# Ledger of designs, part 1: VHH binders against RNA ligase 1 (RLIG1)

All scores and structures are predictions.

Target 1, 325 residues: RNA ligase 1 (RLIG1), of Homo sapiens (Human) (q8n999)
Amino acid sequence: MKRLGSVQRKMPCVFVTEVKEEPSSKREHQPFKVLATETVSHKALDADIYSAIPTEKVDGTCCYVTTYKDQPYLWARLDRKPNKQAEKRFKNFLHSKENPKEFFWNVEEDFKPAPECWIPAKETEQINGNPVPDENGHIPGWVPVEKNNKQYCWHSSVVNYEFEIALVLKHHPDDSGLLEISAVPLSDLLEQTLELIGTNINGNPYGLGSKKHPLHLLIPHGAFQIRNLPSLKHNDLVSWFEDCKEGKIEGIVWHCSDGCLIKVHRHHLGLCWPIPDTYMNSRPVIINMNLNKCDSAFDIKCLFNHFLKIDNQKFVRLKDIIFDV
Structure headers, positions and changes below count from the first letter of each chain, unless a header shows other numbers; antibody chains aren't numbered by Kabat.
F, E and O are the ipSAE of ESMFold2-Fast, ESMFold2 and OpenDDE, as the mean of both directions, binder to target and target to binder. V2 is 0.75 times the mean of E and O plus 0.25 times the DockQ between their complexes.
Where letters were taken out, [cut] stands.
Atom coordinates printed by the task and the answers are left out, and those that the model quotes come from them; centres of patches stay.

## First folded at step 8 (VHH; from p01 with K65R R105Y)

Design t03
Fold by ESMFold2, look of step 8:
Order: sequence, then C-alpha cells, then structure tokens
Structure t03 (fold): chain B 325 residues (1-325), chain A 123 residues (1-123)
Amino acid sequence: as target 1 above (325 residues)
Amino acid sequence: EVQLVESGGGLVQPGGSLRLSCAASGFTFDDYTMGWFRQAPGQEREFVALISWSGGSTDYSDSARGRFTISRDNAKNTVYLQMNSLKPEDTGVYFCAAKLYSDWYTPSKYDYWGQGTQVTVSS
C-alpha cells in the first residue's frame, strides 16, 4: 500500500480492549461499551506501531473510488451481515465455554444475497470462491453510487460523472495551516478510500451546511497527519485528546508500513464524541474549484454550482461556509 | 540561547486597551505555536490565547474571546496580544510561551517561557 490510508477492512484498536456494562442499565437492557486497557495490543506491536504514521480519524461514512462501466466511480460501503439465525448461532459459539470447536460460516445460507452490483472489499480472504466473514461476522464490500440513486443521494452530491470530478477537502498544498476544498479528477482518486462528511452524515459532527442547504465533502483517508503525537501511553493520549487543539478529533488511525491500519477512538478512552470545538473547524479554508476550463453546465442546485459561486473565497472555519443561493 | 521577551504591559483603566508584544530569538520561530498565559496573584497560570505554528489558526479562553486578538509576524519573530475592553479581572502577569508544532492549552506542555509583563486594570 503505497498511498497512505486504504480502509478496506475493520481496523483493530491500538490497545487491548475490554467489554464493560453501561453503568446506567438496570434490567434486560444490555448496553455495552468497549474500553481500552493500558496494554498495547499484539496486532499493533506486530505491525510496528511505533514507526507508523498517525492521522486524524474522521467521523463520516467510508467511500471508495474504483472503476465501474469503464469509468472511475464513487462506491459506498455496504457490509453484508448475517441473517438472524446465523447471528444467533455465531453469538452462541462466542459465549460457549464447553466443547470449544471452530465456527464455520455457510455464506449461501447465513447471508442474504448481495445487491447485483456489490463487490467485496479489496483483500477479503476467500475460501472456495466465497468471501470469509471478518471477526464480527460481516463481509465488507461496496456498491457503486449511481447518479439518480436516492439511497445514496448525499454520496452522489459530491461527484459529477459527466466531468469525472469529486469535491475533496484536504490541506492546501502550499500552506499546511490552511484547508482547501477543490474539485479533484476522479481518476486521481482511483483505488483510494475516503470519508464522506456533512450535513446528513452521522449527526453532522462538524456542523456543515443546513437542512435547506446541505454541504458534503470527501476527505481522503490519511489526509490529516498528526505531527507531534505524544507517547502511546494511555494517560498521555487522554491528555492529548483533552488539552491539545489537534486532539479535538474523533480518534487516531495509524498507517503502518506493512499496510495495516490501527485505530483508537475517544470512546475507547472514556472520552466524549462529538465535541463542540473540533480540530476540523479550527483552521481556515479556501475554495479553489480549479474548473476554469471546464464546461460550467452544472445544475443550479448542485454542490458544484454552489461552490463555483464562492470560488476563491476564504472562510475562518469550515462550518462558516455559506452558499450564495 | 532561547529568549522570549514580553513588553507592552502597564496600568490601564477599565474599558481600556493594551497591546502586548513578545520578541523571540534562539529558535526557528515559524515552527512554534505561540501562546499567551496569565497569572493573577495567588492563582495558577491560565491559558489566554494561542496561535498555531502555521499562523492561520487561533484559539482563546472563554474570558478572552471577543476582546483579545492574538497575531504573529514571522518576519519579525514576534507574537502580539491586542487586549481591548479590559476588566479588573484581567489583572496579572502575562507570559509568552512557545511549543514545537503542538497547540496545547496546558501551561506545563510549553517548552519556553518569557519572564512576563505586568498588566494592571484599576480605576
């Protein structure tokens, strides 16, 4: 993995974790939370975590760019999950202490058929031509985001297949303290995973847009590297998340040299998310659509047209962006 | 030898203004986040404002927000704190501090400190 950050599989935690009951539960409600211990996990050590590149874990929905109909396309995450009967059988196996045996999935019987255009995530292990479910019993994969598919309308809002472009947020190339929103060729994003954020994603933790004027953006995974992370001690990370401006993020993703991705989330450390003053909203942003030579025949209500109307404008924070509509 | 030298403090009436300066030497100024902290008599140092090493990002304590403005001039290796609408509660010694690449709110995380400049707001 030559590019930083391809999120095809579930990411293990940097620390050994434990499952604990929610303190406020009284009866049959079984709310659980997963908390990190102080011990660095074997998976993190095997991946050489101390040499890895730490990056911001962005809170959104995972996307992927690969070919569809001979063109670069945006793909949405769609994981196949076991049916109710298979899920019960798997849970019974996980809680069994007597006569331990290996658990086997029958993908044809245990899972609903995938949607017609679904593809498995890259590097998914296969047995007899069948993808192997991960440790949570899920088969990760993707579906293409078609232009008029209302199920993925917010994914569709950040791409234009006629011009083969996507709306992308990352650091300005000449100023690391400045964010830049631009139209990027989809061909430049091939085989890259990205995070979709915005008004209608995950409760809008970054405060972007409004119901009347939704605003969505793609962020390449690994785009926001952490320059001066403290040591991998539990208390040092908690202090960093709480008292460092760069720590006002959902979590950290380490990009290891062997291609492994290792994570930690604020919730694993007993910290709250979302928070009101995110790091994403602490930096200025400039709009640079770079569409000077493009045919400007966009729909009047699409995001590309809205951003063109404010091209070259600079805002103090991402959430301060207002369209001239 | 790293040095941070504050200036611009003094006595001012409530509602008045002061501009503090902090001249830096002995390190690559552009790589350091600069912060202003203050200490009232009998109190611990508290965060007032910071400006990121990249120059475009600032943050303020709740008491400073809207009244104080931090800025930096990397050509002059100087950070400024413009203080408007001063209140008696703003009285204290104001310290300039520097931290490599990180924007901490916690005084103990900063690498270098000035000697401080006294600000007194009294009617």
Scores: ipSAE 0.391, ipTM 0.779, lowest interface PAE 3.4, mean pLDDT 86
Fold by OpenDDE, look of step 8:
Structure t03 (fold): chain B 325 residues (1-325), chain A 123 residues (1-123)
Amino acid sequence: as target 1 above (325 residues)
Amino acid sequence: EVQLVESGGGLVQPGGSLRLSCAASGFTFDDYTMGWFRQAPGQEREFVALISWSGGSTDYSDSARGRFTISRDNAKNTVYLQMNSLKPEDTGVYFCAAKLYSDWYTPSKYDYWGQGTQVTVSS
């Protein structure tokens, strides 16, 4: 299998997009929505989209695993955004129909200082060694998730730095129809991006856990390959999203041979998200922690301990996983 | 040496079915998007179907859509075209082709071609 790309930057849509002056269903208080046309984008064509691997776009928050303090660490997405004045300036500039790349940024004045441990995303454009804003005026980056960090408590819940493991949801290696939750060495995830999903992430579209018993998991990007994708025609994709069981997903991410990532979201096609019956919840799940030596080492209240208690159990659906507290 | 060898063509009545096969050798098959093209007498070669290297993505001409199915077996280095509900206008030489990069619908951009197999749909 060809190595799948990491999600470091914003992904373009597979189709040319247009702005419609209609209220967005995706973002509150947004007076416009972005819809896909019937035309495949040049970026997609240039990236050889038809040779790409289509995967499920998972609705969560993007994470990154890379070395910090001489060990594998989980990193949370933190994009630097311009201050209000700079944002206004940039918006005004965009209204003049000028190329966003021609906008002059003073990063020191237009942006708050980066957090102490902030790192820019890979492939971020740099001038004189300093990262510059993208076409949206953002500087994409990452911050390390420290143990028991309150701001990133859900991120922290899925990693254990003492044992250097993370809770991951993926396909069972021997059965593509079976999902598996396992403790994976963080070292195995190095330089990969993942999606954090769960009870307190993006409204919990997958129905994991409860407010009383929150449940979060990491999903490596590209973990769920689509087996039967229709043509890249707009109508065919719409039909697939609406009528196919496998189409009960947020969107599609194509992993192209050159490392480029291309996406299409339900919203781009005028379809609703979230939906009540996701494809992710239509498959059985097995717990496989494979932690032979760690049984007494976890905090009683930690997510790892809960999963250890239900190790080797099989569930009909992901949302059926309930922890007995 | 790179080879693409088509098979499975023949004479069939309208409404009938054929399954074409293309056996590939001499190149890394699973790196290539595979396509089927056809050429009727006196006409230009036209796109019929394509399938990505992984098999995860497919596309069809408007004429082929709903009737033809392209598939591949990377373990066998073979691409297939299942043709159902054949029509007289489907008559022509069917070619298997391989390409690595963009311009999926342009014959001249494909890297390798087979010799073709004749498909005749006639009552």
Scores: ipSAE 0.005, ipTM 0.246, lowest interface PAE 10.8, mean pLDDT 90

## First folded at step 9 (VHH; from t03 with S57D)

Design u04
Fold by OpenDDE, fold request of step 17:
Structure u04 (fold): chain B 325 residues (1-325), chain A 123 residues (1-123)
Amino acid sequence: as target 1 above (325 residues)
Amino acid sequence: EVQLVESGGGLVQPGGSLRLSCAASGFTFDDYTMGWFRQAPGQEREFVALISWSGGDTDYSDSARGRFTISRDNAKNTVYLQMNSLKPEDTGVYFCAAKLYSDWYTPSKYDYWGQGTQVTVSS
């Protein structure tokens, strides 16, 4: 399977976007909305969007698998943001009607020092070996997820570094209509980005687990290809999102031939997210851990252990997976 | 090959009932919203009823509302139209149609069509 592009930077919208001074449904307290126009962006056209592979945009937190301490490691997304003063300065610059020269960043003064073990995202612009902020004033990056890290406890729950495996949700290899949860070697995920979803991620739009029994999973970006994509017209897209079974998703990510990723979100079209019945929950799920029980010593309370207990079971929906106390 | 095969049509007296069936094959039935249309002689094809892919949403024409009931069995890849209190004006060829998205009331936008089944309401 040809590896699709990794999500390292923020993806542009397939349409030219405009800012409207209306409260955002995406972010609380954001006084503006980013809405798509009817015009396909030049970036999308240049990237040959019409030949791109459309995939489901999964609503979670972005993760990255790359080598750390001589082994595959899960990394969590951590963007460096400017301090309040710098942010204000940048905002003023963006709102200035004057054809202002390029905004000047002093990364040392405008940003807090990078956390320990922080690495910049791939393709981040660098000046003299130092990463510089993107068009949003952020420096995208990653931090390694350590075992038992409280800050990233949900990330940690889906990886086992002793056995070098991760819990992954994807299509069943033999049945595209069937989802599969499996323990995947981290080595197989090297240099890939994934989306972490679950009970405590972004309000749990997919209804996984419960507060008492949290459930999280990794989904490789591009794992869910869209079969019946509508035209790149607003009316068709809106209709598709509203009426089509496959359209019950957060948005679309196009994987272009040049490696560029382009997206459209429901919000760009004035539609709501999350929704009660997602496409992800419209398909059956099979548990296939494929682990040798003799070689696996998981903590009893570990997510891996819970899945092992229900290994080879099939569920009507993802949200039907409930771990017995 | 995609096929929609209607059945259950026939001759019935006014006030009578019929149950139409449409058996689907050759496509992923569960992904499609299904609809019923009818065409009277010399008339244009008109919308009668629709049911969403999940079965959770239904809609009817004004003439059908209260008398007709659309349902589906995804396990059987079949959509049904229960027609009660039939009237002479209900006479026509009834067609089953499938669509993924877009305007549910415009016949030309449906992806797949059956050959139709004749319904005749006459004393």
Scores: ipSAE 0.662, ipTM 0.867, lowest interface PAE 0.7, mean pLDDT 92
Fold by OpenDDE, look of step 9:
Structure u04 (fold): chain B 325 residues (1-325), chain A 123 residues (1-123)
Amino acid sequence: as target 1 above (325 residues)
Amino acid sequence: EVQLVESGGGLVQPGGSLRLSCAASGFTFDDYTMGWFRQAPGQEREFVALISWSGGDTDYSDSARGRFTISRDNAKNTVYLQMNSLKPEDTGVYFCAAKLYSDWYTPSKYDYWGQGTQVTVSS
C-alpha cells in the first residue's frame, strides 16, 4: 500500500467555511459554529481534490513516530499557544475591521518557552530557522512520549520501547472487510502520523474498553480508505454521511497527490458527532499479536499482555473486546 | 457480476398475500440500502418500500404503508417484501434495487436493479 501523507498541520475544509453566530456543539461555551458552504475551496481545487484519495477521518489525538534517543519513539501532539496577552492582542486584531495591518508575532515574548524535547511539526513556517505561528496563532509541534510520563499515560499504554512495538488497528492485509489489531514494530511506523483512540480519548466515540479496563489503539492516518464516496457536492455528502454505512464516520480526509490534506467534518455540514453506530464498529476484528509468548515478558497489567491473552480471537465489533482480569 | 434476482411473484386474489424475495450477489450487500419498486403496464416505475443497510430504518409509499413490510437478511444477502391485503391496483412488475445513499425515491438514482417479478392481483 502506498504510504499516504502525514498529518502535520491543521487541515483545511474542502468547502469554503463561514462562521455562524450559533452555539457550537463541538466546544462548550463557543458562541460560533464553523459551517461549510456549497463552494469548494480554492485550496482544495489547487490540490486537485478530485483525484485525491478519500480516507476516514478518525476521531482521536494525533501522534507521530520518529527517532528519539536512537530508537523509534511515539510523539504526542503539543502545539505552542500564545500567552493571554498575545492572544488578546491577536483577537483584537482579528476583530479590527478598519486597517487590516499584518499581525506581528514576537515568538519569544508571545509564547512560553517550548519544552526541552519539543520539535515543530513538519512544514511549519519558519523565519530565520524559528517556527512561526499559523493563521490561528499556534505553533504546531510534538513531544516524545516517555514510558513513565503521567501526562501521556494513554499514549504510553500503546507502545513498548523495550520490544519497540506499538498496538495498531488497521485493515487485515488479506481481507478489506476485516479489521486487525496487531503489535507492529515501531520501525515500520517511522515518519508516520497516527491517531490514538480509546477509552480516554475524545469521549471514546468508538466505545473501546471501559473505565475499569481502558483500551487504546493507534491507527495510521489514511489506513481506512473510503471505497464509495459520492460526488463532491454538499447535499450528496450530507446524504452519504446520514445514510451510507461507510458514511458513519467523523469525517473525510482527502490525501492529495501533492501531499496536501483536505478534510470535511460532520460538523461542517451541520451533522452530529459522535454517533452511536460508527462504521469502525460495523466490521469484525481479529487479534494478531504475532509475538512469541516466551520472548515477550510484558507487565501483567499492560495492554500488550491483555491482547496476548486474546491473541487470534475474532470479535464481531471493536467494542466487544473485553479484557478479563 | 452484480445480480439482483427477484422471486415470489404470481397470481393472487384480492385480499391475498405474497412474499417477494430478492437475492443479491456481486456486491457488498450490507453496505447498500435496498428498495422495492413496481411498474404497472403503461405507468412509470414507482417507489414501494426501502430498508437501510442496517435494517434499522424503513419507509413505504402511501399505498404500501400498513400492508407491506420490507425486511432483509444480510447473512443471506436477501431483501424481502411481505405484501398483505393485496389489491388489483398492486398489479405490476416488482423490482428490487440497491443504493448506497439518498435520494431513495427516485428510481434513476439507484445503482443496481433486478429484472423484476410479476405480481398479478385479480379475482
Scores: ipSAE 0.533, ipTM 0.829, lowest interface PAE 0.8, mean pLDDT 92
Fold by ESMFold2, fold request of step 17:
Structure u04 (fold): chain B 325 residues (1-325), chain A 123 residues (1-123)
Amino acid sequence: as target 1 above (325 residues)
Amino acid sequence: EVQLVESGGGLVQPGGSLRLSCAASGFTFDDYTMGWFRQAPGQEREFVALISWSGGDTDYSDSARGRFTISRDNAKNTVYLQMNSLKPEDTGVYFCAAKLYSDWYTPSKYDYWGQGTQVTVSS
């Protein structure tokens, strides 16, 4: 499969969206909804959406692999938000219907200092050496996943820096219908973004592992290309999400030729997520760690050791994986 | 010319078994999801089972799950439906269908159809 664009920024929707309010008949508080209209957005048209490569939008948390301390490291997404005063100033400016591009940010005053070792997302616009906040007032970026950091313990569980490997889910190279879980050199993942999924991520929409035996995996963005997506028409996409097995996914990410990423989520179309039987969690999977047991002394409780004990085993569904513990 | 030819239908007692076959020609069989649909008299065609273009993943309707098994032999360009524990409600014409690279449950989405084979389950 061709490597596709990386997820460095917030992705716009393929359709023009509207905010809908659903007030309670009995004065109950209800959240606003954002729903797609039938109109393809100007951003999608400008990116030549009809020639783009559609992929599964994986429901997890975004990660990045790049250099830290002279070796490949996993990085977690951390977007900087403005302080309360700057948020208020920005919202007042927007309510006056002034162009957001004309809003003046003083990044040093409007944002707390970045955490140590934080880096901005690639291709972030710079003005006078400061990253420019996006249209929502946020500055996307990354922090390294340090060994034994409790804040990122689940990110840390899918990497081993001593052996410089990561636990990755991908298609089997010889069988497109078979998933493969393997240990991949971190150097092979340099400059890629990935999605972390599993037991302790976003309510575990894929039903992986258990509280007693958590299971987490990294998925390179764009790894699961959609082969026969219907036309880019609201009703055709709704039918596909509802009545096609490949459509049992959170959403779609289109990878445009200029590197732009465009998305749609089930809930933009008024559809529910999560669902119990997803496309990903229902597919067969083989464990192929490609590690020598004699050369790999892992902690007995770590994911790499658990997968080594079931190496070369095949499961009917990804969600059926059970460790030999 | 694309052809899908079903066989193996017939009259069966309740609780009995049948094995349906569908021989395919005129397209690259390995790239297609194969499905079985059925139609009772006066009713719309309904989904029974599918086997995916991608590695033989399967899915079933609620009424078929646990009783029917779909399989394929790519070397023979043939898809099968093993039907066990048959009930009178299973009576109908069974159709084989093919769809390029997609696992649809909706009959109208399938590209090619066979002529159908009659299955009758009666005491």
Scores: ipSAE 0.395, ipTM 0.782, lowest interface PAE 3.3, mean pLDDT 86
Fold by ESMFold2, fold request of step 17:
Structure u04 (fold): chain B 325 residues (1-325), chain A 123 residues (1-123)
Amino acid sequence: as target 1 above (325 residues)
Amino acid sequence: EVQLVESGGGLVQPGGSLRLSCAASGFTFDDYTMGWFRQAPGQEREFVALISWSGGDTDYSDSARGRFTISRDNAKNTVYLQMNSLKPEDTGVYFCAAKLYSDWYTPSKYDYWGQGTQVTVSS
């Protein structure tokens, strides 16, 4: 794979983490917290984290581009979870043992059958023709985003299979301080994972669009590299997240030379997310659809048509985009 | 030897304007975020505006937004702060600062500092 950002499996944290129970008279019903210790994890050290490329962890939902019905297709993440009986059995096993990999899964009995078109995430282990659940008891995988599937209508809004294009946000090729929204051939995205963001995704942390005029975008994983990240010390990272403009992000994903992806989330450091003005949503952006060869006969209400009407416009901030309706 | 030299301060009436300049030497100007900070008597140095190393992107404190404009001329190694609609609370010493490859709001994170230029807004 030529491009960075393939997120096929769950990413481990850069630090050793611990589950923190903080009940009090005021916090008695608060959820458990998973907090980073100051110790760099074995997985991060084994992956040579200090030589890795740090990138912005984008807060959205994970997507994948690969072939379906002989053409490039967008795929949505669909992780399979154990049924109630199997989940209870797994939790009981964890109380008595420390290594979840030793737990016996009967995937056919412990999980509902996968949807017909579901595929496991790439490089998922197989035993007797069944994918092996991860350390959390989940089986990561993908389903194709079919036209007219209401469950994935927002995924569908950022692709057009007739013209084989996707709506993508990246840095402008000639100006790293400028973002660019463009229609990109799906074939250019083959075998890459991307993050879907926008109005109807994860509470819209980037403040894009509105209910009347939703705005959604795909961002290739690794598209926003972090330059001059501080040392991998807990205190230095906290300061960077809090007081550096580039640190106004959900977290960091390190792309290691061996292909491993390692992460840290603001919440791991006791910091809040979302925040009102993020690094991404405050950046200037230009619309450059590059659809000269297309028929341009889009439905008048589709997202591609809305962007065509503001083609070549520049906005001071990504969150400021307004469609011409 | 790194030098940052501010100029353009002075006395101005409320509602007036000033343009501050900061001439830089001794480092690769294009690789640095340039910032303006101010310090009123008895106060700590506070962030006013920055212009990013990464292509001229800008940010402002809440008090400066909409009234002040930061800009840079990389050919002249100079950063500017155009201050409009000045208020008495804008009074203070204005400092230019530089930070390699990072857009920090915190004064202690900046690598280089100028000596400052006084801005006084009074009737």
Scores: ipSAE 0.417, ipTM 0.784, lowest interface PAE 3.0, mean pLDDT 87

Design u04
Fold by ESMFold2, fold request of step 17:
Structure u04 (fold): chain B 325 residues (1-325), chain A 123 residues (1-123)
Amino acid sequence: as target 1 above (325 residues)
Amino acid sequence: EVQLVESGGGLVQPGGSLRLSCAASGFTFDDYTMGWFRQAPGQEREFVALISWSGGDTDYSDSARGRFTISRDNAKNTVYLQMNSLKPEDTGVYFCAAKLYSDWYTPSKYDYWGQGTQVTVSS
């Protein structure tokens, strides 16, 4: 596999999907849902989904580690979206049932200028030096998480550029049933995508930390492989998500041998998310910061200092972590 | 030949305690989630407790939580259910079950089953 866990573009669903109305008590307040059919998509079949590595789809915000100002840096996902007029033009074109790839984009006119220091996602098509919008009309990309950027303060809390480290959650190397939180060199994460989770991310589906003591972590994409996934039949997946402890997750990402990433979300199967007791937040975890050389170097209020104070401690559940404050 | 052999059932007064054991053979015990299920007369088997293949995590039904404790001894290939503060509604046949690599709550998903041991809670 070219690079396990690199999420540069939107992932197609493993099933053919349809837009359907959600049942409602009032017609004017009903939301629409995207639901999976029972048919495996051609994209999934072409990627040989049955041989792919299934992993937990983590519910957070996508991050990327690559070079900025000659050092490894954390980058936040920022997709460029078309102007409302360009979006209208695109939707009208698609209404005629024409191929989206044939739609003409003038990126300089159809999109606002890229934010400062923005870069396009890897493998984005380039025509005449301009990135080509994807099938949804978006241009995926990244912005650097700078130390003083208030917009990305929670991203910033999980990295320290002076020591070139990131706060990472993975399986313990010797015990796949045990989670491990550690400080990882940013250089070890180069060219990988990760998911940021925690107190202030996406409504905190994992129940981590508190308002008084926020807790945030990075999870490399693909870090939590699913060992005994049932067949790709719709009913078997629904049963697994509902009635298996390991199925208490947001969704599944399959890592295909050609590098393609394919997903399914609980919502695609008509199931609820978030749920109070997830697989991740219920698992035992050990703190192993390995930062003895840096014991007195951190701000008293930063996450790295908080984790150092509980270094080598084991918690029965990830959600039970309490800082020594 | 796979075998799961339960023991430790019996008659006990309300508020009493019992310890169930299940000795396993014929498979790699460490790779299996072990579960306890119970069946009251005229009822389907229902989940009571499980202990995971992946590092010994446990989970319990709402009726068992706080009163029952599941544990395993991988050296002896044995799973236990310590049952405290027993109530008449706990009466039934208790079954030990094993499932490869998955923590299912659903009885039909388990690969191997014991014959069961009777637990009766009555004054």
Scores: ipSAE 0.322, ipTM 0.740, lowest interface PAE 4.0, mean pLDDT 86
Fold by OpenDDE, fold request of step 17:
Structure u04 (fold): chain B 325 residues (1-325), chain A 123 residues (1-123)
Amino acid sequence: as target 1 above (325 residues)
Amino acid sequence: EVQLVESGGGLVQPGGSLRLSCAASGFTFDDYTMGWFRQAPGQEREFVALISWSGGDTDYSDSARGRFTISRDNAKNTVYLQMNSLKPEDTGVYFCAAKLYSDWYTPSKYDYWGQGTQVTVSS
């Protein structure tokens, strides 16, 4: 299976977008929303969107696996943002001019110093070896997730650095209709981006776990390919999202042949998210940890230990996995 | 090969009942919304009933509402149409149809069709 592209930077919408001065349903306290027009963007066309591989956009927080301290590590997304003064300056510029590329950034004055161990996202634009802000005025990047990190406790819960494994949700290799939760070697995930989902991520749109017993999982980006995508027309896509079982997802990410990633979110089309019944919860799930007893000595409170206790069990839905029942 | 095979049609007196079945094969049945259509001689094919892929949503034509009930069994890949209080105007060929999304009431938008089963309501 061809490795699909990684999510390092913000993905553009497949359609030309416009800003509406209406309250956003996506972002709290945001007085505007971004909506798609019916026109396919030139960027999408140039990337040969019609030949691209469509995949499910998973609603979580973006993660990255790459080497740190001579071993595979999980990295959390951390974008550098401009200070209040620079943000105001940039906002004013955006209201006066259409092209944000003409805005002059002084990174040293406009941004706080990068945190310790921070690395810029791949393909971030650089001037003289220094990363520059994107079209949103942010510098995308990553920070390593250390064991028992309180700030990234949910990230930490899905990795074990002693055994160099991570908890991953994907399709079963022998049954496309079956989902599988497994412990995957971190080495197999090197240079991939994944989406962290679960109880305490983005309001838990997939209904995983409980507050008392949180449950989180990593999903490799591109893991869920869409089989029956409609034509790339606004109305057809809306109908697909509303009516089709497979359409009960947050959005679509197209993986283009040139490595470009293009997206469409329900919100771009004026549709609601989250929804009560997601496509992810419409398929059965099997637990397959594939760990030997000698290689599975986990803390009793660890998420890995909980999954080991239910190893080889099959559930009707992902949200049916509750450890305290 | 995709197949939809209707059964259960026949001759019945006014006020009588019939239960139609449609057995599906060759596609992922539980992904599809299923519908029933009918066509009387010399008339266009018309919508009768639909049931969503989950079974949670149903809809009926005005003529069918209150008399007909659509249901499905995903384990058996079968959709049913219970028809009660049948009238002579209900006479026609009944077709089972399947589609994933879009307009549920327009026949041309459905992906798969059965061959139909004859229903005749006569004294």
Scores: ipSAE 0.656, ipTM 0.862, lowest interface PAE 0.7, mean pLDDT 92

